# Ledger of designs, part 18: VH-VL binders against o60147

Target 1, 175 residues: o60147
Amino acid sequence: MLEKNKYLYIFRHIQTNQVLLSQGNVLKKTALFQLPYPLQKPVAPNGMRPAKLRKDHWVPLLKVEFPNESMFQSVFMQLLNYRKYRSVQPLTSDLLKLPIPVRRRKIMRQEVPNTIADLADILNKEKFPENSVRLQLSDKSDSEYADWPPSVQIDSEEIKLSRGFREKTTVDEAR
Short names: E, the ipSAE of ESMFold2; O, the ipSAE of OpenDDE; V2, 0.75 times the mean of E and O plus 0.25 times the DockQ between their complexes.

## First folded at step 18 (VH-VL; framework fv_lerdelimumab)

Design z1 (at its last look DockQ between E and O 0.55; V2 from the best seeds 0.59)
Fold by OpenDDE, look of step 18:
Structure z1 (fold): chain C 175 residues (1-175), chain A 118 residues (1-118), chain B 109 residues (1-109)
Amino acid sequence: as target 1 above (175 residues)
Amino acid sequence: EVQLVESGGGVVQPGRSLRLSCAASGFTFSIYAMHWVRQAPGKGLEWVAVISYDGSNKYYADSVKGRFTISRDNSKNTLYLQMDSLRAEDTAVYYCAKGEHSGYFDVWGQGTLVTVSS
Amino acid sequence: SSELTQDPAVSVALGQTVRITCQGDSLRSFSASWYQQKPGQAPVLVIYGKNNRPSGIPDRFSGSSSGNTASLTITGAQAEDEADYYCNSWDSYGNHLYVFGGGTKLTVL
């Protein structure tokens, strides 16, 4: 519904730490298209797409509420491009110092903090009105990955995790 | 010295295929993203494709998507561009370029001319 | 896809300062790089990032940005600076990851 269009959910893969962006609180199959190529078994390399969406492998990382859909769309698209941008960058000197297996693991682990940092960067540049953006994190400590602009109000309450799905609400508990 | 050398250009008819190569030397090829950029005669630069350092990510311009395939062999320090279903508008000098941090191209090859003509 | 726009041609007197500007939405989010191309030659990177010059590029070349614009400035233009200049940046909103401006032909008078 209309209000759902202003909500950004970011999901994290529980094993690979890959990140998927979602408009709304339910991860859709189409979200996999954010990852360019099919997954190689048994473990998905960074940037690779699973053949099938296993919702149970994804957990909400954060939720962002925007004032309107337009702002959401703008940030959403920018986030996607930031991710693509990083995916084609040369390896950093720090990474090069690591053995290949460790390097790969490190790169995968960086997707979450990088995405959070990207979001903060985008929001800093967008200069939205003060306290107009609400940010809720599954882990409040994740907010430390970036400096947030005045436009962002960080919710003190953490997201109640539901794999592949929306956060648990009172209504859900009543069912 | 860091160097890129393109090869494989030539004259082809529309609908045909051509494969370009770019030989890299003077740097650790396997840690850099590589790009193809083309320039039609008398026209500006057009980004064509990029491939990540390990080949795990590839992106294309819309104008070539579905027809061109970028690839690399890090063991040979070589970048490739497979061009299928060539069109007249694909006529251009094709440059390979070395990607660098923050998304700029710090090294370019001399280019190889591809002419698509009936 | 996001586009970068440049003036097709500019002129500058020898020893004078000229600014070539690139405009596009992507420049709000990403820095531009600038490339010089002389006839029959491959492009050469002259400016990247905020204001970084590769080795071998004269200090008369500088870069700046403001809003949705990026600019290449040549302070004290030399005859050898006559060339085409292209800006490049990341596409923030489109499917094209990288985008070049249309190029600016700089004539040194």
Scores: ipSAE 0.434, ipTM 0.806, lowest interface PAE 1.2, mean pLDDT 88
Fold by ESMFold2, look of step 18:
Structure z1 (fold): chain C 175 residues (1-175), chain A 118 residues (1-118), chain B 109 residues (1-109)
Amino acid sequence: as target 1 above (175 residues)
Amino acid sequence: EVQLVESGGGVVQPGRSLRLSCAASGFTFSIYAMHWVRQAPGKGLEWVAVISYDGSNKYYADSVKGRFTISRDNSKNTLYLQMDSLRAEDTAVYYCAKGEHSGYFDVWGQGTLVTVSS
Amino acid sequence: SSELTQDPAVSVALGQTVRITCQGDSLRSFSASWYQQKPGQAPVLVIYGKNNRPSGIPDRFSGSSSGNTASLTITGAQAEDEADYYCNSWDSYGNHLYVFGGGTKLTVL
């Protein structure tokens, strides 16, 4: 059987601007493992891993459509690994001067541009066929964080926050 | 002088535990990621684990995930490796290493030998 | 294929030039670093970021790369250069973020 198109979904946190990567259009609790482990606090202050997934706190950032599962899996794994790589970088002297809460906020503010740049870097290196990868953003100006290869077709239509990645709006009960 | 000194190696039976320590001096320990790298007798180098500068991110090689735990105490300038459920294939010299940008290791300890045998 | 492949052994006459190679898919995207290890000793970084030498490493050591291959070159090999040499790279493709080559034993004749 022919492989079906696969989608990469990227979410951002409404307050911290942290990023989560997802294989599905709805986040699973296991996505929280992408967030830093709480050190000495049981709650997740300053973007540490919370005990529960609050799906209403995570909104669409972008969606990528790949022509097959193999391309999707390669890019998804690489992007997760880029995130791990950034999480283990040395602390710079400029950041060291800041109080810890200010430092963490400054680092978190870079996740959106960094993730977009990393995605583009991966796609530039993979040499996919022209126009084979479709990118849709919630904010089209975010495409300016990177230079995109010919393989990427940027959709002119933005993702709306209220519609997110779900197929249709339904009446949802409180969780 | 920048220095890393490992300790806690020894001979142990399979299924038992050991805890390794790495004492750091001569640099600001709390701004660097720290790594464990091991070398089985007569074999090459194998990366084992990394911990971020504040301990909030930890990653492991598949061969040790679920059995080994990396940790650090920045107030004591010390890196740790808790090794549980040890196997014969864990027999190696264990090095701690200071992580720089781009994933290279600019400072290494002299290593501590762990032998797992019946 | 995220493995790094090195020849297991290479020989060089004293004073001659030798090149130690390292191959892998990750090297198309990421710079290799090189480590020297003498018997009973810890590894020592000799080249990073493709061709940067740490302080204290002789200028006879240099690095280069092309495609999926990185090379460590020793110009005018000396007796003290006899050691094992490992390449290392960050690897975004695999489950192991940091990958070492199998090592090359350099013998100086």
Scores: ipSAE 0.765, ipTM 0.866, lowest interface PAE 0.7, mean pLDDT 87
ESMFold2 (binder alone), look of step 18: mean pLDDT 91; pTM 0.936

Design z2 (at its last look DockQ between E and O 0.54; V2 from the best seeds 0.00; counts 0 for: pae O 6.9 > 2)
Fold by OpenDDE, look of step 18:
Structure z2 (fold): chain C 175 residues (1-175), chain A 118 residues (1-118), chain B 109 residues (1-109)
Amino acid sequence: as target 1 above (175 residues)
Amino acid sequence: EVQLVESGGGVVQPGRSLRLSCAASGFTFDIYAMHWVRQAPGKGLEWVAVISYDGSNKYYADSVKGRFTISRDNSKNTLYLQMDSLRAEDTAVYYCAKGEHSGYFDVWGQGTLVTVSS
Amino acid sequence: SSELTQDPAVSVALGQTVRITCQGDSLRSFSASWYQQKPGQAPVLVIYGKNNRPSGIPDRFSGSSSGNTASLTITGAQAEDEADYYCNSWDSYGNHLYVFGGGTKLTVL
């Protein structure tokens, strides 16, 4: 079992706040399949899949290290389910009070916190061993979007990941 | 009263197209996901498709993917199912269903029968 | 693909209790909803979530879940409860879709 297979990386789109899940620290083109129905450039609307992956449009949100690939896969699939599930749910009463354009923007803005909350919910249900899951966030404040179970150890250091790409290394910085 | 009324069913030959409609009333249509569910004669329920409240997200059962298109007109409170390349196995009563919180279907239409036969 | 499985048929004596069970991996993550369908009629939601009844559904209907299973229980079955019952949830893996169980025909004796 490769070490990379136990790492979940979550990216957000810099403009639409769409979220992509990645196994490994490099966003793959296949990740776009997480989004429904392709659209043309320049930017896909919320909930739609761009025609091409622009890695530079995706910034790291968080990194999760699982004890093994099996646990990763379980959580990964569940996250996809949660996202899809949410995408077809009725709007909340609060959202209904907003004009459609504002509503849409609000929904887009909620995708990141919702994803984080989903992750926490999933991890709470999974009941993994204490401190067995390592969570690293690009913004530590994002951890406040959810209550994390004892299985999750939040890293004190922020994730050092470039847009859509692998973690920065000393070698990379020297280039 | 919340109500869904399907229409557009009928008898068609294989390979032909048919468009179903579902008229919604009694609720705020444009905030709910809507679904199509079908039931072949003497068989169980089969989920067919879902469309999000604003039509931005659509999902299909594998059995109809590429042939069926779900759409909606929120200004008309109407859900549609465009069925292309119909097959005999598409013969069923087609129900429109209202999505609700937690992903269940709280309201169903009475269904419209689609018969695909030579 | 994930499936929801149900017994195709069950019977219950009038006034007795019957449990209809749905099994599937999706049920580990999501709650099931249950639908009653009588001959020639559209399905009717009877249970959703943990144990929620829509308005108009008798309190003899209840829902429960455990592990990868969800159950619909009718406590004190009535003749009118004779129907087909379907569970519904998600496909947990692959192309995640809504999925119905195969249905359970309940006969009230």
Scores: ipSAE 0.014, ipTM 0.620, lowest interface PAE 6.9, mean pLDDT 85
Fold by ESMFold2, look of step 18:
Structure z2 (fold): chain C 175 residues (1-175), chain A 118 residues (1-118), chain B 109 residues (1-109)
Amino acid sequence: as target 1 above (175 residues)
Amino acid sequence: EVQLVESGGGVVQPGRSLRLSCAASGFTFDIYAMHWVRQAPGKGLEWVAVISYDGSNKYYADSVKGRFTISRDNSKNTLYLQMDSLRAEDTAVYYCAKGEHSGYFDVWGQGTLVTVSS
Amino acid sequence: SSELTQDPAVSVALGQTVRITCQGDSLRSFSASWYQQKPGQAPVLVIYGKNNRPSGIPDRFSGSSSGNTASLTITGAQAEDEADYYCNSWDSYGNHLYVFGGGTKLTVL
């Protein structure tokens, strides 16, 4: 069987720094289910699930290229479950002392480093071939949140797209 | 003394509903995730649902998704499980459990029996 | 459909050492916790994390882990240790966010 490369796309919210995982380069509305459910009147800045997806508010964080569907599905499912695990941890005493909006913002600011660390942890535990997984970041310094296994090849070029993960059109490259 | 006390169990026919409650005392309720875990007669433990400390994240086992709703009232130190469209396979003792850091259950209630039978 | 595998039964002579094992892929990333359940009683946490005992759990209970396997060891088994033992972990691979092993019935001879 001929396998196509499969991509994991990770987005960051421009205001809250929350993270969404996607198997497509454009977010679907159903990705919003990864965000916490509103307790009372939803407030987008504190990270509660909005009624509508504002695609222009979600920018590239990183992209991971896998050589096949099996590797992609394994990592994608695990990463979603790591996020759920973190979402149900008890409050620490330092967070408990903060006003609720400040507390939520501080928790949301942890999502970028936590997601990157979790991705690396999953990849370190998996038995993937050397250099089989290509990682591209919007900010290469974000790779410093984790130690990467030999299976990961970090792309020297940062993601330059300012809106989503859409690639340059092939028409331009044909010339 | 840290305690969890379940209530609301009983005998119901398939397709009917029940609401379980869990009263918490002796600890700061609103900083912990809370869980429901069940055990069918003569069977092992099965995790059912979790709710985050503020209720903003809820997750369910596939066997109960769409039928059960977990909720909490932090002002009353109470956890709830609304069980709709009950089936015979839902027959079990239902335990309330306190979720500690790293996901272990350090405190359990004594359970409440739910029997779904004609 | 359990993601954690335990032997269904094990026996130990009074005063001897027994090991109960639990295997699953999620254990590479998430520590197992261990619960003792006696007939007609709620489960009781006996080991969490790598090898932490809650207050009131005898020091004859210990835990260990290697790769995808976690173990509960009881040294100097006592009659009151006769119970069912469940391991539990986050399920990083499946749809059941938390998973219990099928349980191991310990008989103290």
Scores: ipSAE 0.749, ipTM 0.865, lowest interface PAE 0.7, mean pLDDT 87
ESMFold2 (binder alone), look of step 18: mean pLDDT 91; pTM 0.936

Design z3 (at its last look DockQ between E and O 0.52; V2 from the best seeds 0.00; counts 0 for: pae O 8.4 > 2)
Fold by ESMFold2, look of step 18:
Structure z3 (fold): chain C 175 residues (1-175), chain A 118 residues (1-118), chain B 109 residues (1-109)
Amino acid sequence: as target 1 above (175 residues)
Amino acid sequence: EVQLVESGGGVVQPGRSLRLSCAASGFTFDIYAMHWVRQAPGKGLEWVAVISYDGSNKYYADSVKGRFTISRDNSKNTLYLQMDSLRAEDTAVYYCAKGEHSGYFDVWGQGTLVTVSS
Amino acid sequence: SSELTQDPAVSVALGQTVRITCQGDSLRSFSASWYQQKPGQAPVLVIYGKNNRPSGIPDRFSGSSSGNTASLTITGAQAEDEADYYCNSWDTYGNHLYVFGGGTKLTVL
């Protein structure tokens, strides 16, 4: 029998605020296929798909534990599809005024709140038992982007920082 | 007036390639997603592919994924569909369609017929 | 499932009211759009969202939804309303980003 995953992991890019969805607590290179394809330029410092995954640039945003694998797969697929839906929306007149690089950055900066809202929308429409879906955030204030159904239990403990990324302070103590 | 005009359809043998074009006029092309939708003779509508306003996101129906490539040239107000490894089941009228908010298609072209047969 | 289901045919007497239905799980999340297609012609959008009608579409066309079901209603059906009608929606559960119903042939008697 194969071990069946029931965890959703969501990562945020530290610079662009883009989001990657993952079945594992460590991103795989194939997650980069969720990012937009480079247009005429082969490398995109403005959030296009890079050649390599820089794991130190992606930090945990949230983790979700589902009751079972089938519920995980359903929500994972729906969330990927919600992101695709957003990626094909028409530009608004406000965005048309902006230079293309500025416009793209502004759109990317909405990915975190949009993804959290979309997750909550999916969970509000599903019929999960009360308190059967455990949500853990890296920043608990991010739960305020959405209204959560009774099925969701928000963990009181935040996700700890990854070992591979630390913010240096001016006065790091090395003894 | 808002117009979409498809071209490039024809008769082709299985395994061959064909390129469709869709010329757009009467609206700001580079702010809208564009779609291909097909209809086999005597059958219903089937969504085929979408491309985002700047071409950075592309999505396909499973039946064509890996064989068809959607693209656009915003400087020419033109949408393209490159169809490789064509099969008999690809025989259809191919429509281009303008995508709006909420995923509906408000403007359609007249269609171009693709026939794949020996 | 990821499909949208429509009855293949429905009839209405001239001047009477008819309802065409569309069912699918994605309709719990997103509204259906409705397209009219006459023989040899391209589809034409007649209803989108809950009940939005594009300019040029007669007032006799309306839409509604409940649960996983969307409906297109034609009040006071005219001979020119005889056509195929397709619903479509975003495909939230599958890999076909958009999905059409199989179509309903409306016959005006």
Scores: ipSAE 0.739, ipTM 0.861, lowest interface PAE 0.8, mean pLDDT 86
Fold by OpenDDE, look of step 18:
Structure z3 (fold): chain C 175 residues (1-175), chain A 118 residues (1-118), chain B 109 residues (1-109)
Amino acid sequence: as target 1 above (175 residues)
Amino acid sequence: EVQLVESGGGVVQPGRSLRLSCAASGFTFDIYAMHWVRQAPGKGLEWVAVISYDGSNKYYADSVKGRFTISRDNSKNTLYLQMDSLRAEDTAVYYCAKGEHSGYFDVWGQGTLVTVSS
Amino acid sequence: SSELTQDPAVSVALGQTVRITCQGDSLRSFSASWYQQKPGQAPVLVIYGKNNRPSGIPDRFSGSSSGNTASLTITGAQAEDEADYYCNSWDTYGNHLYVFGGGTKLTVL
């Protein structure tokens, strides 16, 4: 469905706070390729990739509606690049002072705010038309992680999405 | 003085393997991403691979993916490139390079020549 | 995949100014780095970020960007500036993490 192609969903892992990007409101197994090196279940430690997708381990972080698929694709790919770049960068002085396990955990916990900041940065650079991009957050306070350009309209309503699953529609409610 | 020194280059037949090394000195090796970049004779620079500071993340160019493996030993301040299933098109001078923020390479080795020929 | 394009060759008269340009979609979002390579030598970083010069690089080298382009400018070209120049970016839209331009051969006349 062409209309679905303009929606970016971002999910976070409930334990590791790893972030996955999705085109559409349902996570696909191919989304795991966003994470480095597959590991065994149940949880991928230290930013690694689990062997299988457990949809129930992923909760919605935010939803972005773009005017068209082209804009979506541009932002989507840029987000992936930001994440990849960050994964190979040198450590900050503060992180170097921490033991390796603690350091890794801290880095993983930063994925959510980093991703939000990345999104804002990308959108600031793209300079889309005013109020052309609609942003909905699971937690409205997460919007404070970044300054948003005029192209972004932040919804007052929080996203209501189940773990790894799509939003309930009117049809779903009738069932 | 900051320095990178490559070694391990030579002449090999197609299908064979070769392992390159890069010895680092003069900087804190284990906090920087390290890269391999190659240059075919008379051609431009081609990025090959990167490894994160702790070796936990690796990325490769499509041209070498599945054949080359980048690794590092931080206790020895050494970067490696295992090259398997070598092809003629892999013939190049291979440089190791130190990564920095904003995606640039501030230190380069002098390179080691790899020649794949039947 | 994202690519960076450069003119294969440019020339400049001694003491004059020359601009080498790199073009690519990734440059709309990210800065390029520039490398000088002389025959038989390893590349040398000359410009990174918006307009940063590493230690030892002459101040006649400068960097700029506009739209989907990045440029290296040599103001007052010297004979020793004759070399190949490569631009680089780490943004390749999920494919190659880093990518070089095709290089520009600079001749000083």
Scores: ipSAE 0.014, ipTM 0.628, lowest interface PAE 8.4, mean pLDDT 86
ESMFold2 (binder alone), look of step 18: mean pLDDT 91; pTM 0.940

Design z4 (at its last look DockQ between E and O 0.49; V2 from the best seeds 0.00; counts 0 for: pae O 6.0 > 2)
Fold by OpenDDE, look of step 18:
Structure z4 (fold): chain C 175 residues (1-175), chain A 118 residues (1-118), chain B 109 residues (1-109)
Amino acid sequence: as target 1 above (175 residues)
Amino acid sequence: EVQLVESGGGVVQPGRSLRLSCAASGFTFDIYAMHWVRQAPGKGLEWVAVISYDGSNKYYADSVKGRFTISRDNSKNTLYLQMDSLRAEDTAVYYCAKGEHSGYFDVWGQGTLVTVSS
Amino acid sequence: SSELTQDPAVSVALGQTVRITCQGDSLRSFSASWYQQKPGQAPVLVIYGKNNRPSGIPDRFSGSSSGNTASLTITGAQAEDEADYYCNSWDSYGYHLYVFGGGTKLTVL
């Protein structure tokens, strides 16, 4: 329970590359409310949300450990705001040159790097204490999507979370 | 010249519906988010709603959520605001505004007055 | 919901400098835009981002930010600058995204 207070987990959809933020290492149904509008099965287009949470469609992107819950909440809410803001932004010139289907696909592909960049931007602005924030990525190369402030310590080990679920720990195995 | 022209305003009774239109010209309409902003007489600006470039995303102010519907027809370069269940407090000049990067409004219409009164 | 607050009224002598400030938690995360509105007219964007002026806006208008505040500064106020000024940014906590300040009436003396 204490982990939920200071840990941010970010999941991406395996098909749409949509991103969900989670307080805790297990996706909740309520996480879908982060996406604007519910749609029918099987897959929601970018910017929309499916009718039901398919946990098996969501894979871990990164884990962030904050010094305390307050810092977590601040960053969490800011990330949501960045996402909303981006959803209503005009298209870039590069995107406008592309056919609509291609454009949509490209936008979808940008959700993950955009989210990572957003996180870095937020953390840069927050100016937390040096090495006070621990970042663990499912793919270390994803850290290259942004410049991280001194407050962020990037873990050398990649996260090994299950789809939509927390990583199994020794404690879990004992249960 | 970039221009937005609102229409559809008028006097209506509470509980009635009204549909506003905003005709856009002078820019590529279908690549920008569009907004409605209103201003009650003698009061400040109040953001009402936004719709994404393709209409896929919509957001509303709490004060109008569930009653107003923003929409657009990109083939007609037109923005709409369907206002249902109108209340006296909805009385305002309604502006359509063009969104731009970084979330500001760089173009405004001259507004259309909506008066809700018994 | 997050709010942006402005002083309801400020005054400045002709040719002097005035700063109109907007305060709100959202400003810690996002930049503000500023709009000038004269009586009977639609708002006009005067400043956006860090310190960007749209075409046609005099260079006496400038923008700044600090902490949870954003400011519009008019250096060398002119009579035509008398107007209402509104700041705008995002709200916090994922409600309705955009929010205006209450507006500041600027009187040029």
Scores: ipSAE 0.020, ipTM 0.627, lowest interface PAE 6.0, mean pLDDT 86
Fold by ESMFold2, look of step 18:
Structure z4 (fold): chain C 175 residues (1-175), chain A 118 residues (1-118), chain B 109 residues (1-109)
Amino acid sequence: as target 1 above (175 residues)
Amino acid sequence: EVQLVESGGGVVQPGRSLRLSCAASGFTFDIYAMHWVRQAPGKGLEWVAVISYDGSNKYYADSVKGRFTISRDNSKNTLYLQMDSLRAEDTAVYYCAKGEHSGYFDVWGQGTLVTVSS
Amino acid sequence: SSELTQDPAVSVALGQTVRITCQGDSLRSFSASWYQQKPGQAPVLVIYGKNNRPSGIPDRFSGSSSGNTASLTITGAQAEDEADYYCNSWDSYGYHLYVFGGGTKLTVL
């Protein structure tokens, strides 16, 4: 028919645990503009990448299946805006007392639980039909960062990691 | 005694540049996001730009994106707005504002007037 | 057009109670803050969060929120309360990160 399901793909960095949002199962270089500017050198917000994309360093965190493009676009835009909101909050007192390198690492490690919580917050506040949104995680225990609305069905199967950023790769059985 | 003092406003021709400064005192500057908000004569408030506490994130209103650059020097407790390619519609009082937790602006400067006219 | 909708003007008799409203979808997720602006002056924060009042703001100012709507209430309006009032919130749906309502001119009769 004429409507097709749409997927939101969320990746994490294997070392820093930073998070990138993607419309496709392969990250584009433009996703790097979701990352903070370099602290030591000024760079423009758009049209310049502060870091090279190492596709082998970004693994699937979760994916979300939406029944249509409109729902996908609404949630994707809101997630990006929630992320910007968090990026301009003041330092909390517990972070302020940490040395700057330790502070930065701790902030980056919070991106995974924060992104999952934000996704759930958005889905809880949207008026989506029951069971209309399917969520699949690489680690099902990550669903415990949030309470999910009735609109969300959590897939019983975890995402199987593949080489690079591909969602699924099947290796033929040796004879 | 928390204070913000803007400076650098003036009268300029369209297409020219101007740099605004905001001197901060009485608080720990480098843990707060800082904002610029403007108000055209007789009009309402319009948010312009924000910079995170360490300068690693910057965001702009669409009306100024690509023409204005927000920056900060935490060693001097100073916020800046570089305004290039100025247009008549950029005429406004420009306020510096301190961003508190949850996004409210608890401290404002008194503003500096920018007039862009031939 | 603004993401946050305010009535452009309201009036209140001296000593009476008035409510100024602000509506927007982002208010489900992000609380409004309220600013008073008198002619020729910078804005002043009067309410933040659900109902927090900064030091120096009279206790006749209060706030509330429900769903998509935030309200500023002045319970015993005084002549000095005559001003423009702006709500402000993060914009989860738009391209503007911080959005102000269009403002409400309060006239104290």
Scores: ipSAE 0.763, ipTM 0.887, lowest interface PAE 0.7, mean pLDDT 86
ESMFold2 (binder alone), look of step 18: mean pLDDT 92; pTM 0.944

